Miniprotein binders against F-BAR domain only protein 1 (FCHO1). Designs and how they scored, part 30

Target 1, 248 residues: F-BAR domain only protein 1 (FCHO1), of Homo sapiens (Human) (o14526r1to248)
Amino acid sequence: MSYFGEHFWGEKNHGFEVLYHSVKQGPISTKELADFIRERATIEETYSKAMAKLSKLASNGTPMGTFAPLWEVFRVSSDKLALCHLELTRKLQDLIKDVLRYGEEQLKTHKKCKEEVVSTLDAVQVLSGVSQLLPKSRENYLNRCMDQERLRRESTSQKEMDKAETKTKKAAESLRRSVEKYNSARADFEQKMLDSALRFQAMEETHLRHMKALLGSYAHSVEDTHVQIGQVHEEFKQNIENVSVEML
Key: E = the ipSAE of ESMFold2; O = the ipSAE of OpenDDE; V2 = 0.75 times the mean of E and O plus 0.25 times the DockQ between their complexes.

## First folded at step 19 (miniprotein)

Design k6 (at its last look DockQ between E and O 0.50; V2 from the best seeds 0.00; counts 0 for: pTM E .798 < .8, other shape alone 2.844 > 2.5, SAP 71.843 > 70)
Fold by OpenDDE base, look of step 19:
Structure k6 (fold): chain B 248 residues (1-248), chain A 105 residues (1-105)
Amino acid sequence: as target 1 above (248 residues)
Amino acid sequence: SEERIERLKEKIEELRNMIRELERILNRAREGDPEELWDAFEKISELMEQIIDAAQQVWEAERETGDEDAIEEAFDAIMKALDALFRAIRALQRLMDEMERELEG
């Protein structure tokens, strides 16, 4: 289906429908983010468990011989790495709770969008009512004009002509009032549509800001853990350097 | 509940058809036929009535049925119809303003 707006000549105000759909997708993107973070947390937990097994492997190294002190360095470093990844797992699990809580808030926001449309529908109802009266008012005016013209052609008395003119003027005034009511109801509808579009835009912008903040928290948690992992690797190097050939 | 869902689906299709017809009428009205302008106005009025009827059916379905998917689809159609209505009203107004300027000139 060609989008209605592509065929209508004028300013492409696609804003209302597009913005509504964007807000509707908010809860979905939040769920997808939670799922992504959950998978990352699972990977980190798996890695932590693997490092803990590696530590046990190092501890089972032959206690005999000059290389034995280096196995302790491997054990200690593997245990520290396991703890770093486990802590990241915990942080990510806590973040998932925050994401899910925000997802529930997004569902409430989506309900508010539906409530906003009710006000617009009320404006449509008012506009519909006045729009139905406009054709009747127009027809009555045209009929009075035709009657007046007929009486003019028939050489009717001035008194009858004056009476017909008065009826035509009243019909014209009625038509004018119908047009004014239509224009007022139309303007109210247009304003409500624009206001709703702006509200949807604000909701979407707020959503994107929250999503960005959640991503920031994710990135920060990962970065902090990588700094700690880097420290463990540096300590590992130092511990190896401190094991002199004379102590082996 | 199934009958109400079927009525919602029919109403969605009706709204879509009316929008397509309105597009055709407005495109013809752009050619400067005053009768087509009036036809466009009448079709806009019909669309408003159908939007209201569709909305009433959605609100009734929300109260009586638990089919969230069908209700949401119908609501999406109402939103599209409102957007179309808004554009159509603005297009009609522009054509009327153009015609008035041509008559004054």
Scores: ipSAE 0.567, ipTM 0.835, lowest interface PAE 0.9, mean pLDDT 86
Fold by ESMFold2, look of step 19:
Structure k6 (fold): chain B 248 residues (1-248), chain A 105 residues (1-105)
Amino acid sequence: as target 1 above (248 residues)
Amino acid sequence: SEERIERLKEKIEELRNMIRELERILNRAREGDPEELWDAFEKISELMEQIIDAAQQVWEAERETGDEDAIEEAFDAIMKALDALFRAIRALQRLMDEMERELEG
């Protein structure tokens, strides 16, 4: 058995069921991520609408007042901020589509996980067949041994002792073959369990990597928006400096 | 149908009870008479048959019903039973090794 198999099953190790549970959580995790992103998109959209209201407030002010050039600076910056957050809303809505598409693939992975235990169950069926007869083969062998010892104690003929010895040897051969078949079926079952566990583990690792990539896309979208917001702020400061005292 | 779902729930409880009984027998075998390992061997054989039967019932239920909660619980029970079987088979390895030595001497 590999290092993985020696440390996998036990009180300190996860077990076959734990690996299955991890894969089973894949569709749940993707739905939770989609829900989180959807809520963030709603927050960004609400912010965008609020900034659009500020832009309208600035444009509905005093068109002939001496402060009008500065109200125009507020209008432009507020309008551009509204657009920055609306763009993030759109990017997040597109990302939600990617997450949901991946969620469909996770449903297929979960179904494949169930199907991949078939070879393990086939190994259990083989092992069950050989295991059912092993105790009976042992009992027959022990009975032949007892018969042989009884005949020896009764001082029976050499011919009868030879017959009993032959029966004991045949029972031993039958039991030996049964133990051999059991050990072969046991080894196959153990290997199938290990193979299935490794496949479940690989499925979970692939899932975690893809989820990290989706989170990376989320982080990049937010970063791009923050860069744009910074540009809007720099333009705002420049526009203030460009308004001369004579324009006031 | 509801009858199929009830059968799955009964099978789940049967597997859980068999796992508990097997674990008790194996604990006694570690602390007591090695012949109790043969009693455990009989229980392992019964568990194998019940795992196969449970798997068949799950696949039949998937074709017949859409109650995914009951099917998933049954599959979880099968996976837990496979873990118990794996542990039990390893505990019995010494018994099989001794039998091979006795027969090939």
Scores: ipSAE 0.677, ipTM 0.880, lowest interface PAE 0.8, mean pLDDT 83
ESMFold2 (binder alone), look of step 19: mean pLDDT 79; pTM 0.731

Design k7 (at its last fold request DockQ between E and O 0.66; V2 from the best seeds 0.00; counts 0 for: SAP 72.185 > 70)
Fold by OpenDDE base, fold request of step 20:
Structure k7 (fold): chain B 248 residues (1-248), chain A 105 residues (1-105)
Amino acid sequence: as target 1 above (248 residues)
Amino acid sequence: SPERIERLKEKIEELRNLIRELERILNRAREGDPEELWDAFEKISELQEQIIDAAQQVWEAARETGDEDAIEEAFDAIMKALDALFRAIRALQRLMDELEEELEG
């Protein structure tokens, strides 16, 4: 944990800002994915409609001659292809809903994270309050040290030296307590910053996992449809082979 | 309202100016003697309070707009403020360590 903090918040590294910038791109990529899938779905729907028109064209083929039975093979295959592409369109439209739902959940998570980050200002406020007292405590200690040293040089009575020493010790103890309070408030702020950075990292990792899963669903839907299309093409070939020259 | 967005932009710019001042002081402190570092500590402590107040005002003003883009811009500015504060506080850690050593000696 300390190692992450030092490397991330090095003097030149805006590490916290960099992490946030990565997280900030999450909703954008989600939207872009939805738009991409939507465009693909539109293409598939357009293709389906075109294949359905092609089927009608085949139905209008000349019923005369030995070639006439082959027009029915074209019709059936074109209709089957149209249905395959229409089913893919439906699957992609359903996937878009899943992407959009994830986008809404992501926005809620981001909102909560922003509120939590803003709450780290409270830790800085506590630190600010303690930091204002520290210079005064230091000055008081230094003044007591100087007074003690003056009395030593003046060869004052042991009783007066003992009193001065006691005052210096009390000033030192007060300063020590001020330092401890500052260090405690600092550590709390640093921990809250680290926790926020870890949350950003976890958000990004979670986002990437979701995006990968959505892409997997996309790929699977497309692949399954291509298998079905392949089957239609194989059936088309077989239907053509089954039309013998003697049957034409 | 357009006026609220403009007011938000002004507050964001104020916050950015405070961050720039913090960075200026921090850069000077790195080259200074112990007394210059303590002077920097005092100035940074004062700026911390101003930055917090400005950041809170930015956040409140952004929330009042209800505009998501305005809220995002405000948050970006606050993130930069927190990052700058974090760097400043870390740079001052040496002063505390030296002071602790002086008190133990």
Scores: ipSAE 0.631, ipTM 0.875, lowest interface PAE 0.9, mean pLDDT 87
Fold by ESMFold2, fold request of step 20:
Structure k7 (fold): chain B 248 residues (1-248), chain A 105 residues (1-105)
Amino acid sequence: as target 1 above (248 residues)
Amino acid sequence: SPERIERLKEKIEELRNLIRELERILNRAREGDPEELWDAFEKISELQEQIIDAAQQVWEAARETGDEDAIEEAFDAIMKALDALFRAIRALQRLMDELEEELEG
């Protein structure tokens, strides 16, 4: 049989270590998300610069040549694509600021949580004080019971038997009140342990919800940019068609 | 500072030693006769005060470091102490139940 169970909230609940393990990974995940978005922003900026360079190549074509109007179509399209990716770069840089701000708030919440959990030691201190008094109260009660049995065995007067009974009843009442104080202190400690466990669960839920919102912002920025890229491509096709072969 | 982190590790080990002593007392007593269990209760109540003091010193030392990794290590040690204390208190519940039954007569 096991005498070390993790039954903080009932018969089958787990201890602090299991619940906190997920919570402590939160700030790591937040930093990793910021790093990922930063890398994506670098990719987008590099692409933007490459497209701007390509636009300059289109501008280097001979202005007197027959192909000059089509080089202008390439220049405009390449320049607009560079701007699309630059705009995404800027949106991602702004999102990184949001992720880092969340990270700062997260650390503040974690610090407050740790202080509250550590304060549970105060409840244990109250329980310890009562726990140390109980053995003496029990010893006194047992001694009064032994006195009563000794006097009964000695066949003493009814007056002495009544006196011994009164002393035993007083000791029993004192012990009963000590047990009541112990049970109250134990309940307070158990409640604070439960509150801490519920806090860990709520913190994990809040973290996941916020991370999903940040990912939603990322997805929205990428989608908006892709719509713009598609529009640039449609304009490119129309501009090519508008250049007549007869006019070249 | 390396000196503060060294001090913290020493305090954490002191706390872990007290927890191990608590567990040994519980293991020996949990199926013992009622008087052996009361002996364990008394020893555990003395250990509770020592564990609280050691845990507070761990937390104070960790805050002095200003190092987040050190604070996490200290917090983990304190959580383990609270878990061990909770398990000990639950294991000793039988004594309170028996006293209440005896005193109701």
Scores: ipSAE 0.771, ipTM 0.921, lowest interface PAE 0.6, mean pLDDT 86
ESMFold2, look of step 19: ipSAE 0.753; ipTM 0.910
ESMFold2 (binder alone), look of step 19: mean pLDDT 85; pTM 0.831
OpenDDE base, look of step 19: ipSAE 0.609; ipTM 0.861
ESMFold2, fold request of step 20: ipSAE 0.741, 0.754; ipTM 0.904, 0.911
ESMFold2 (binder alone), fold request of step 20: mean pLDDT 85, 84, 84; pTM 0.834, 0.827, 0.827
OpenDDE base, fold request of step 20: ipSAE 0.631, 0.629; ipTM 0.875, 0.874

Design k8 (at its last look DockQ between E and O 0.51; V2 from the best seeds 0.00; counts 0 for: pTM O .786 < .8, other shape alone 3.572 > 2.5, SAP 70.687 > 70)
Fold by ESMFold2, look of step 19:
Structure k8 (fold): chain B 248 residues (1-248), chain A 105 residues (1-105)
Amino acid sequence: as target 1 above (248 residues)
Amino acid sequence: SPERIERLKEKIEELRNLIRELERILNRAREGDPEELWDAFEKISELMEQIIDAAQQVWEAERETGDEDAIEEAFDAIMKALDALFRAIRALQRLQDELERELEG
């Protein structure tokens, strides 16, 4: 057995079941991520609408008073902030579509895992069949051996001894063939389990990388927006600086 | 079918009980005489039959019902039983040695 097989299956590990559980949890975690991002998008949209309302308030300020140029600076800044958060809302809505599309692909992965079990169960069926025959073949052989020993102790004719020896040899060969079939079926089952475990592990690794990429997209969208917000703030400060007391 | 779902839940519990019993028997067989190996082999054979039966019941339930929770729980139980079978078969390598000795003696 490979290093993976020897360290994956142990007395305290549920290798095949653990991998299947991880694959099954994929669609659940994907839906939870979509729900989280949806709530964040709602927060950003609410903020955007509040800033747009604040911008309108700045437009209704004292337009003919001495502070009218400063109210215009508030209006522009508030509008730009509203747009920053609206764009984040749109980016998050697009990301939700990507997350849900990936969730549909995970349902296909779950189905594929179930199909792997079918192939493994075929191997179990074969192994069960040869395993059922093995005790019977052994008992027949042991019975032939006991018959042969009994006839030897009873001083039986050479003809009867030869017949008993032939029956014992035939039973031994039958048992030997049954052992060979058992070993072959066992090896096939073990190989199918190992192959399926490796495929499940690869599916889980791919899933984790994809989920990490989705989280990366979320983080990047938020980071881009925060950079834009910082730029709006610097513009706000510069616009205030450019309003001279003489213009007021 | 509600009847099929209830039978499936019963099968799940049967598999769980069988796995627990198998673990106990395997612990004895690792350090026991040859007859204890055959006791473990017989329990492993029973587990194989029950895995096959459980799989058939899952397939029948999938064709008849939309109760995904019970079907998924049954599939989890089958997967755990396959893990137990894999470990048990590897633990009983000594059975092959006993059979080879009997053929030569």
Scores: ipSAE 0.648, ipTM 0.868, lowest interface PAE 0.9, mean pLDDT 82
Fold by OpenDDE base, look of step 19:
Structure k8 (fold): chain B 248 residues (1-248), chain A 105 residues (1-105)
Amino acid sequence: as target 1 above (248 residues)
Amino acid sequence: SPERIERLKEKIEELRNLIRELERILNRAREGDPEELWDAFEKISELMEQIIDAAQQVWEAERETGDEDAIEEAFDAIMKALDALFRAIRALQRLQDELERELEG
């Protein structure tokens, strides 16, 4: 029975750790996005250059014969397509700069996560200090109880019993104060952990919003270019239709 | 220094071991043994001390321009240990509350 789930009994929530790791991975995702867009931009530039070469091929077509005007239609359309893809390349290159800038901001955010942990560690230090005193207070109380019980069994004088009782009462009050301090320090630690988790969640949500916005800009740039490409293809069809057989 | 990096690695392993030990103790404490509750408390206290010591070593390493990867690994271990500490404290409190209710009933 794999009881060795890294889970304490009754507590399966690793929200703090998971959220911290998610925020830590943010800069990696940003870099990967930049690399993806860079590769796309390179492809578009390569395609643009290829279309420009195709335009030159069309321009070298035989100027003689009735088909010559159609080579000009091919040239013009190929040049227009080359320009569309070149413009997309530019847009993507600009987007990469935005992605990289955001990546730098994310590194600063990650630093802030480490700073948040300092406050939590201070709470742990306070709790640790109180936790060390609690056993001593408990032991002192128990020892006083045992001493009082011993004196009772030995038929000690009422005056001595009263003194022992007073000591036990003081030890009990000291133990109570130690418990109260422990509970207070514990509550502060728990609150700081929860607050940090909420901050990490907010950072992650903010990151995801930025990533979606960058993806939106990417998609929009690609879509706009495809609309322009579609227009070039329609113009190409119209130009072919306008070349009458009588003009050939 | 290589020695400091090694100390960080040792500290990471100590934290991992304490977390595992604490999990075992808390699982035994579920059986309602008051001594196991006390053992759990003591191990929580030990874990807190080790977290503090690890954090101090990380801060010292950061100041001395140490190995960033080793520092980051140690920091990750501290974060894991803090999460474990949080869970352990809450588990112990629940067990204590359950025992108190059983004694009052």
Scores: ipSAE 0.543, ipTM 0.830, lowest interface PAE 0.8, mean pLDDT 84
ESMFold2 (binder alone), look of step 19: mean pLDDT 77; pTM 0.712

